# Designs tried in a protein design chat: VH-VL binders against q9y8t7. Part 33

Target 1, 261 residues: q9y8t7
Amino acid sequence: MRDSFLQKAIASAKDRTSLLEEIAGNCSPKPGRPSLSSSIREWVYRVGGAVIAEYKRCSPSAGAISTLDPVSYVQATRDASAAYSVLTEPNWFCGSIELIPYFARYKPVLAKDFIVSETQIRIAACMGASAALLIMEALTPRELQELAAAASRYGVEVLVETPDASHAVEASRLAPGSIIGVNSRDLKTLRVDYEAMLREVSKAREQLPGEVILVAESGIDSPDKALKAFKAGAQAILVGTAFMKNPQLREKILAELLQIP
Short names: E, the ipSAE of ESMFold2; O, the ipSAE of OpenDDE; V2, 0.75 times the mean of E and O plus 0.25 times the DockQ between their complexes.

## First folded at step 6 (VH-VL; framework fv_zagotenemab)

Design c6 (at its last look DockQ between E and O 0.67; V2 from the best seeds 0.00; counts 0 for: pae E 3.9 > 2)
Fold by ESMFold2, look of step 6:
Structure c6 (fold): chain C 261 residues (1-261), chain A 122 residues (1-122), chain B 112 residues (1-112)
Amino acid sequence: as target 1 above (261 residues)
Amino acid sequence: EVQLVQSGAEVKKPGESLKISCKGSGYSFTSYWIEWVRQMPGKGLEWMGEIDPDDSYTKYEKNFKGQVTISADKSISTAYLQWSSLKASDTAMYYCARGTYWDSPEYAFDIWGQGTLVTVSS
Amino acid sequence: EIVLTQSPGTLSLSPGERATLSCRSSQSLVFDDSNTYLHWYQQKPGQAPRLLIYKVSNRDSGIPDRFSGSGSGTDFTLTISRLEPEDFAVYYCMQGYHYPLTFGGGTKVEIK
């Protein structure tokens, strides 16, 4: 059987983890890292929704996305962003773990990678990350539970990325207290299914306790799409490619949120 | 000699079942997705869904989900489109097409089958 | 769902004339400097569709250079510089990246 993109990414993550264990050794998580969930709730209270701004230089489907450096990106996005999602995966997303400290100075950071080992979570926290991504489709139920428990021990929150509402509900049971993401990108085709994401966010909102934070991921490239995701029940949206190409999009999204009674 | 060859035309009555086929040859069948497209009489093209024949992962357009079944048998390089109970409104031409390459997608349909005409009437 | 609107519905021309076909997307299809997944297909009477142009402007293998594509954002054009008798057909645009995949309504290029 040929290796899917997900299988290749998991294998790469295992190799990178082996190197991290050799190099980083016994680093300790930084103290006083801000809470991702608290920042999201604060923005939801203040304006009715939160924006997680993703720094992403490349993607598997689009290749190179933008020439914006981290300093310019933060300068353009800081005031309207609840948090940063920082790609640390180097092969397909052109990311690095070393980007985390810069962004963490300004906002809570979600370390976005293919996480398969608690070592990755510890090292992300050493660099200042507030949260780590767990991809439900990449993990067995036991692995998800074990990694979420490890994150808790390191004082790292978890965003569990799921493909649909039934998986979102299961993820909330397997990893209590986690932030739950619904991703519009199909991990097999790499195509985006925005309409399915809206339906599944709405279904997940109905089935999950109100205290669970829902994040709508991928496919949000306009104020209209952002507004529809919030109306469907997401408390936060995660926007990458559109912000890399049009940083002013965040201001337009915020302006529309502030007009809702 | 890369080609997709579909099964022959079908005349059916409402309520009958049907399974039509799409056989690939001249290329690595499991390296490309197979797409299904409907063309109703006098109308344009409608995407129905797709399958990765390597592991049978499928994706459906919402109005076709639950109405048809897309499947594949990679051992004989063949994809299928199946109805459990045909309706008169299923009268159409049905095409299979070679979709995106699994590792380097361009997301275009570069090879098409000749089509299977399905007529549902009494 | 992305709606692709083609115009005109019918284009009546003679062999040797230039044909210009329009496809408008309800949403921008621009993803980066190199990738817009808008494609063009030709369907002759009684035949299956055939890929002409992929990703806006790239001719598929064996497609004559009289066919060209252009456009950006929401507005795309297929041009046939000099119509040949075999070019009288229906032409469809398609976006292949966002689910569900969608086709335009088609432009019929017919003899007149």
Scores: ipSAE 0.277, ipTM 0.709, lowest interface PAE 3.9, mean pLDDT 88
Fold by OpenDDE, look of step 6:
Structure c6 (fold): chain C 261 residues (1-261), chain A 122 residues (1-122), chain B 112 residues (1-112)
Amino acid sequence: as target 1 above (261 residues)
Amino acid sequence: EVQLVQSGAEVKKPGESLKISCKGSGYSFTSYWIEWVRQMPGKGLEWMGEIDPDDSYTKYEKNFKGQVTISADKSISTAYLQWSSLKASDTAMYYCARGTYWDSPEYAFDIWGQGTLVTVSS
Amino acid sequence: EIVLTQSPGTLSLSPGERATLSCRSSQSLVFDDSNTYLHWYQQKPGQAPRLLIYKVSNRDSGIPDRFSGSGSGTDFTLTISRLEPEDFAVYYCMQGYHYPLTFGGGTKVEIK
């Protein structure tokens, strides 16, 4: 049998955790980290939607996506982004936890990895992350609850990534106060279903309490798709590869948002 | 030799149930997706859905969701396509194909079954 | 869904001639990994489809070099440099990037 991507990613994360434990004891979460949720709400109020710009250098299937360095990326995206999503997974995404401090200078940072341990959350906090990603499909309900609780202890917000509206509702119950994301990417096949995401975002928005921040994740590569996500009920969109290839896309998205009466 | 062999032609009446099969050989059956494609008489190819035989994870095209069921028995390297109640409009050639896995992402169908002709008429 | 439009619907040619088939996508087929998952299939009368080209320009195993694929973004082309008698068939393009997976309407290459 061949392992799924998630299985491999989780296994890798577990292996890395043992190494991280060696350094975790020597770090303390940095105080005064900006809030991801607050930033998103501010942007929603100001322009009707928030953009989370993701810095992702590689993908699981093809390796390098872009050679754009962090400095150039920030210069291009900073004015139109509410936050940064930073891939810290090293094997498939060419990420590093050491990237977090740089991005954290400018915007709230979402540490994006396959988080399976409290140690990962603690280190992310030490690096200056405002939030951490929890993938619902990679965790049991109990694990999700425990990791969300751990994040809270370190003053780290949680974005729970979910595949659909039903899971989104469940996630909000398991991890109260969390930001909820709906992913357009099928984590089994790694294909994209943008239209399904829109439907699920809409369903989720109908069911979730109004105070819950809903994020549309991935599959957005045009201003039109961005606007549709916001129209569907997302307060924020997470855009990765499209920004890596064309950082100016954020300006176009913002311009469209500003035209909405 | 890597191949997919499908069950024989079917002649059915509206309202009848049907289950056709696709058996893989010459490769690790659980290491690749099985795709189902419909081709109505004189028409083009239509993707119906797919299954991971390893854990029976399925994905359907929206028009086929609820209309057909895709399943697999990995113990005998076989995938299935079934209808609970056939319609005349289900008359078509049905192909199974091998889809590449995520870690070798061609996302193309490199091996095809010979097809199963399903005829539904009163 | 992503709509693939193939043209022409029918192409009438003689053996030895060059065939050029077009496939246009309603949106970009560039995946997040920077690959373009546009493929070409050949279907002869009474037979199952056969993979010809994968990811725009890669010939599948056993495919003659007279078949070539090109294109980017939303415009793709299958070229048969010199038609052989066995090349008269229907050709389909397909995208494997977005759900649902979709095929073009096909181009029939027939003998003139």
Scores: ipSAE 0.839, ipTM 0.917, lowest interface PAE 0.5, mean pLDDT 94
ESMFold2 (binder alone), look of step 6: mean pLDDT 92; pTM 0.945

## First folded at step 8 (VH-VL; framework fv_zagotenemab)

Design d2 (at its last look DockQ between E and O 0.88; V2 from the best seeds 0.00; counts 0 for: pae E 2.03 > 2)
Fold by ESMFold2, look of step 8:
Structure d2 (fold): chain C 261 residues (1-261), chain A 123 residues (1-123), chain B 112 residues (1-112)
Amino acid sequence: as target 1 above (261 residues)
Amino acid sequence: EVQLVQSGAEVKKPGESLKISCKGSGYSFTSYWIEWVRQMPGKGLEWMGEIDPDDSYTKYEKNFKGQVTISADKSISTAYLQWSSLKASDTAMYYCARGTYWDSSPEYAFDIWGQGTLVTVSS
Amino acid sequence: EIVLTQSPGTLSLSPGERATLSCRSSQSLEFDSGNTYLHWYQQKPGQAPRLLIYKVSNRDSGIPDRFSGSGSGTDFTLTISRLEPEDFAVYYCMQGYHYPLTFGGGTKVEIK
């Protein structure tokens, strides 16, 4: 039986967590971590939408994407970004929890990994993360509830990544107060379905209270795609590979946002 | 020898049901996707959808969703394409193909094709 | 959805000539560090399609050296350096990364 990428990533995360507990000790979350949700709301108020810039040097399908160092990436992106999404997964994304401090000095940081243990959340907060990713497809409903509760105890916000509107509604019920993501990437095939994501964001917006922050994830590589995601009801977009390769794309996205009524 | 063998040609009337098959051999059937492709007479190729035979996870092209059912029985290494009520416009050649995975060359390509099943729907 | 536009629709050539087939995508197929899941298939009359080229330029096993692929972004080319009698067929490009998966309309290579 062949394990899916998600199954492999979960298994790896469990192994990494065991080692992480051994070497990290009982660190305390850093004080003064800014709010991811507040930053998103501020950008939505002032500009009509928020950009979460993802730092990702590798991906499963592409391997190495860029050798751009964290400092150079931040210098290129911070003025246009509400927050950073920082990959901490080392095996397929070339990430590390040690990357978090480089970004947290400037913006709220979402620790992006396959989170299966509250230890991962605590240590991300020790490094300065404001929020942690929970992947609904990787967790049982009980596990999602437990990890969200743990995040709250550490003062860490949660972004719950979901595949569609029905899961987005369920995630909001299971993890009240969380930020909800709708991901265009199929976690089983790793293919992208941008148009389905737009439909599901629109459906989710209609079914969720207005105060719930919706984030459109993956596949946003042009200003037109960014504008369509915001018009569908997303308050934020999460953009990775395109920002790593094309710094001017950020300026083009902002220019398009300023044109929306 | 890695191959996909499809069931034989079908002649049907509108409103009848039909289930055609695609049997894989010579490889681990549950390690690859099965893709379904339609070719209408004299026309090009259209992707209809796909299935992971291991757990029956499916994806459909929007115009085929709800019009056809893709399924698999991994115990006999067979995938299926099924109509509950055929239309004359369903007259076409239907291919199954093996879809490769993101981490296996040739990535995301259809590397092995069945011979096709001609479905003719007429009164 | 990503539309792949192939040109010409029909290419009439003689054996020994060079064939150049174009596939244009409605949006860039550049993905990460040059991974582009643009594939080429050959379909002879009465036969199933056959994979020729995957990821723009990689020949599948058993495909003769006269077939080559190139391109980037939105523009891709299949080249047959010297047509053989068995190469007269319809050629399709396909993108395998974005849902829904899509094929081009095909280019028929026929004897002049």
Scores: ipSAE 0.569, ipTM 0.831, lowest interface PAE 2.0, mean pLDDT 89
Fold by OpenDDE, look of step 8:
Structure d2 (fold): chain C 261 residues (1-261), chain A 123 residues (1-123), chain B 112 residues (1-112)
Amino acid sequence: as target 1 above (261 residues)
Amino acid sequence: EVQLVQSGAEVKKPGESLKISCKGSGYSFTSYWIEWVRQMPGKGLEWMGEIDPDDSYTKYEKNFKGQVTISADKSISTAYLQWSSLKASDTAMYYCARGTYWDSSPEYAFDIWGQGTLVTVSS
Amino acid sequence: EIVLTQSPGTLSLSPGERATLSCRSSQSLEFDSGNTYLHWYQQKPGQAPRLLIYKVSNRDSGIPDRFSGSGSGTDFTLTISRLEPEDFAVYYCMQGYHYPLTFGGGTKVEIK
């Protein structure tokens, strides 16, 4: 078939390398960044689950999702969010690494892009990111290990996005200490499989050590779906499009969590 | 002309194996998905699964996973649906369809259909 | 899974009449900034299905303008403004975004 979205996204990321190098210059990671894992654990302890609110202005299939600016988004979400996920991919998601510093003022930030180079991790850290996304399906095992190691050197946590439980287990071995995410979105077709994600989250939780943070990624657009993800074994959920359209959804999710005995 | 042509009707007995085909022409076969849809006699349409002919990536509906195998040979622009052991309940019309991709128009639709293959399984 | 419920199961009408078919989804089908991958297919007796309407309201190539689609969220409608003899068939709605892909149960438009 034509190049998949993932392939195109990876190619785009590679093409942006020179620009990133220029931006990075001689920057060094900023110290004192809050921990994503610590924030998630705190929210799990306090309310039983953590929400990572994703700021995503565009998507590959839809174009512009919302005109909601970062200020308005933060105002609507920060009181009930453990962290922010910030899309930095510019071509498909209308993201920018320049968004990271703003969100980082309020919560730990997950830099979300198609990371294929150490430079991307370094610049994210320089911008104030607490964590960086590594997509398992976009990387060889060796590349994953190398990039995870690089992240560690920069004091950046890693969220490894995986398609299923088996890969989640593998990711935990390849990148010890990483946060593990299970994506509801099929990166080949870009379709959503929420039910599959729930099954895989459950399976992953059964197999992963208890200290490994498990995140259910995307596909959540209701409090009910959020609760199901938590019940399946996720400590955190990552919600994007739904929050862009309705930031108040987070408050509804929190309200439901607080009612869980 | 863009078209999908399926293999002819099959009459089989329970326990027999079967492999039916769907051949694409008039377009780049590896640029679109192939979708399989079952229609039991007098019933509605059921999505069975799909395949990317380029790399043979497959997705199945849960009730069909392990029950059938979807495959493709891109060298001859052909997709396949096969059973290792047919059951009477497999009696149905089976359609292949061209599935459009996320960046296609229309998106995520079945815009071209084969003529269908009738499979009859009886003792 | 997303369940699509079509109603009525059977619609008996005469040529020239207006047909209104409903498709309801168990959850919102508004995805990614308003894109809704809800499609309609027509299946005539003894024939394969044919794409009729895609993404709620877009007619596929060669589809007459008497066919129109509308709706949002969970409620969708296919309208045939004036039934022609060749329009008597079974119509299926389908969502193509969430796995598993699902069809409605179909509405049979039959001649009264």
Scores: ipSAE 0.833, ipTM 0.921, lowest interface PAE 0.5, mean pLDDT 94
ESMFold2 (binder alone), look of step 8: mean pLDDT 91; pTM 0.942

Design d3 (at its last look DockQ between E and O 0.76; V2 from the best seeds 0.00; counts 0 for: pae E 2.1 > 2)
Fold by ESMFold2, look of step 8:
Structure d3 (fold): chain C 261 residues (1-261), chain A 123 residues (1-123), chain B 112 residues (1-112)
Amino acid sequence: as target 1 above (261 residues)
Amino acid sequence: EVQLVQSGAEVKKPGESLKISCKGSGYSFTSYWIEWVRQMPGKGLEWMGEIDPDDSYTKYEKNFKGQVTISADKSISTAYLQWSSLKASDTAMYYCARGTYWDSSPEYAFDIWGQGTLVTVSS
Amino acid sequence: EIVLTQSPGTLSLSPGERATLSCRSSQSLEFDEGNTYLHWYQQKPGQAPRLLIYKVSNRDSGIPDRFSGSGSGTDFTLTISRLEPEDFAVYYCMQGYHYPLTFGGGTKVEIK
């Protein structure tokens, strides 16, 4: 009888894209969008890891979050960030596709939403996004394959978010060339399990080719957690609310990255 | 009235199996997690794990994973905690509790508790 | 795993006195979300725990005004402004957001 958060988010995304399909037909992907994977690889080469800084104005569990305006956020974060993850989901994250251009001028942007239609991917690219999020738990294997293929047609990279190593390996098979995320947040409970995520990143690194970019998502709120995620085999970490709220934490994470081999 | 009612006290020998129950009433059983909490004699509270009764999605604390089984039968609004082979160290009080969701007040708290099931394992 | 350390282990007080119970977390409980999911429970002898305070400072329905909670980051406090005879019990803090969910070791409030 109860719809999960994920079920509600998927249903909302379908409704939102139906309207978008009616009104968005003629936009073209922006030219010259930088590569998310290239930026991550450059940071990995230089310092041993990359930071994706998330811009999020609300969350399902906390509601409104203390946040900066987009311009101030970029000013505070650009020197430590390989890329931005920009929430575009309006109902639980208070996001919008109109946020993308504020970030895309400076760094590659991952459009972060519950993507169920290729129209969402095209419109994100029209606004300047370099990559789009695909949530494996929200999609059938066939849907994942089809959306990844659509992203390729628009010149959009994909990050496939997965709950564990076995799903990470399957995602790499279903969507070759994608960036693979391992998320510490349980999408049913919205709780986090950082230690389980570290174990699953390590398992995924053992089973995937070295050229596959692994991203550790959620739960990274200290330099020690960042270092452990990189040592477990992640090439990038995704840092959200803690990164936005604590300038000293941002500086400490950057200092720790510069010391990673 | 919202209630969780647990099965009665058990006295068992090492090696025996046991399944204790937690029946919810007065609310939509599949709308909330069921949490299991152990209290060893004279000790504090330990979270063991949880289940979403709607689809049987479970999470276990690492030291209980593989040692107990958490299950539910939503058709009779009942959750279960089960051992295949009891040990003397399993002697404790076991509580079920209703876990709240992120969008419900009080968020992530255990707002309704069963009365407890005392399990005694001795030879 | 987040460890919650409660102090003191035992408070011996008389009815009418103010009780102050401490809960200290091994790491900050403000993670990603801006809320702090630290809760307080009361357990009387022979009874199941009862929710008192959720999210640091919010009283559950039916909990008397003499119970209050405060704190942030790693340090949290339960205060009972004027102890009633019915308040002599063990009190536990719990964090409900990070797996595994964890309880503090408890503070026993007893009659002096």
Scores: ipSAE 0.599, ipTM 0.837, lowest interface PAE 2.1, mean pLDDT 89
Fold by OpenDDE, look of step 8:
Structure d3 (fold): chain C 261 residues (1-261), chain A 123 residues (1-123), chain B 112 residues (1-112)
Amino acid sequence: as target 1 above (261 residues)
Amino acid sequence: EVQLVQSGAEVKKPGESLKISCKGSGYSFTSYWIEWVRQMPGKGLEWMGEIDPDDSYTKYEKNFKGQVTISADKSISTAYLQWSSLKASDTAMYYCARGTYWDSSPEYAFDIWGQGTLVTVSS
Amino acid sequence: EIVLTQSPGTLSLSPGERATLSCRSSQSLEFDEGNTYLHWYQQKPGQAPRLLIYKVSNRDSGIPDRFSGSGSGTDFTLTISRLEPEDFAVYYCMQGYHYPLTFGGGTKVEIK
């Protein structure tokens, strides 16, 4: 029997968690971290949408995406980004929790990993993360609730990644106050469905309370696609691979966004 | 030998139900996806949907969603495509294929094909 | 959805000639880390399709070296350096990364 990528990633995360317990005992979450939700709302107010720039060095299917270092990445994206998403998963994405402090100097940071334990959230907070990713498909409803509660205790916001509108609504109920993301990537196959994401974002926006921040995650590699996501009802977009390959894309997206009356 | 063997040709009338099969052999059936592809007479290939036989996770192309049902029985290494009510427009050749996964070689390709099942629907 | 446009619709050639088939994508297929999951299939009359080329330029097992694939971004090409009698068939390109999975309309290589 073949395990899905998600299953493998979860297993890996569980293994790493046991090793992180010692680290967690020696750290305390730092106060005064900037708010991801506040930053997104500010950008929505100012320009009509927010961009979360993701720093991702590797992916499961292709290995290394770009050799762009964090300094160069920030230089290219800082002025046009509301926040950073930092991959901390080491085995598939060549990430590290040690990347968080650097990015956190400039923008709110979303710690992006396969989070399955409170320890992971605590460590992320200690490193200066403003928010942590919870993948709904990787967690039971109870686990989601517990981890969201833990995040709250550490002053960490939560972005719940969901596959569709129905799950988005459920996530908002299970984790009140969380940021809701709709992923264009099918976590079973790792294929991309941008059009489905747009439909689901639109549907989710119709069903969710207005104060809930909705994020369109991944699948965006052009200004046109970015604008469509915003028009569909997303307040923010999360862009990874496209920015790693072409950081200037962010400026193009912003330029187009500013032209919208 | 790795192969997919499909059930025989079907001649049906509009309104009838139909379930055709695709049996895998020579490989771990649950390690690969099963893809269904339609080819209408004299036309090109159309992806209908796919299934992970291991847990029966399915994806459909939008035009086929609700029109057909894709299922699998991993205990006998068999996938199915079924209609509850056939239409004349369902007349076509239907292929099953082995879909490779993200960590397979080749990635995201249909590397093994069944011989096809011809479905003819006429009054 | 990603639309794959193949050209020409029909290519009439003689054995021994070079065949060049085009597949154009409505958007770039280089979405993830430089991988391009554009494949080519061959379908002979009365037979099921057969995987010919995967990921733009890799020949599947048992495929003769007269078949080659190339391209990037939105433009892809299948080349048959010297047509053999058994090569007269319909060729389809397919992208296997974006839902829904899509095929080109096909190019029929027929004997002149």
Scores: ipSAE 0.855, ipTM 0.932, lowest interface PAE 0.5, mean pLDDT 94
ESMFold2 (binder alone), look of step 8: mean pLDDT 91; pTM 0.942

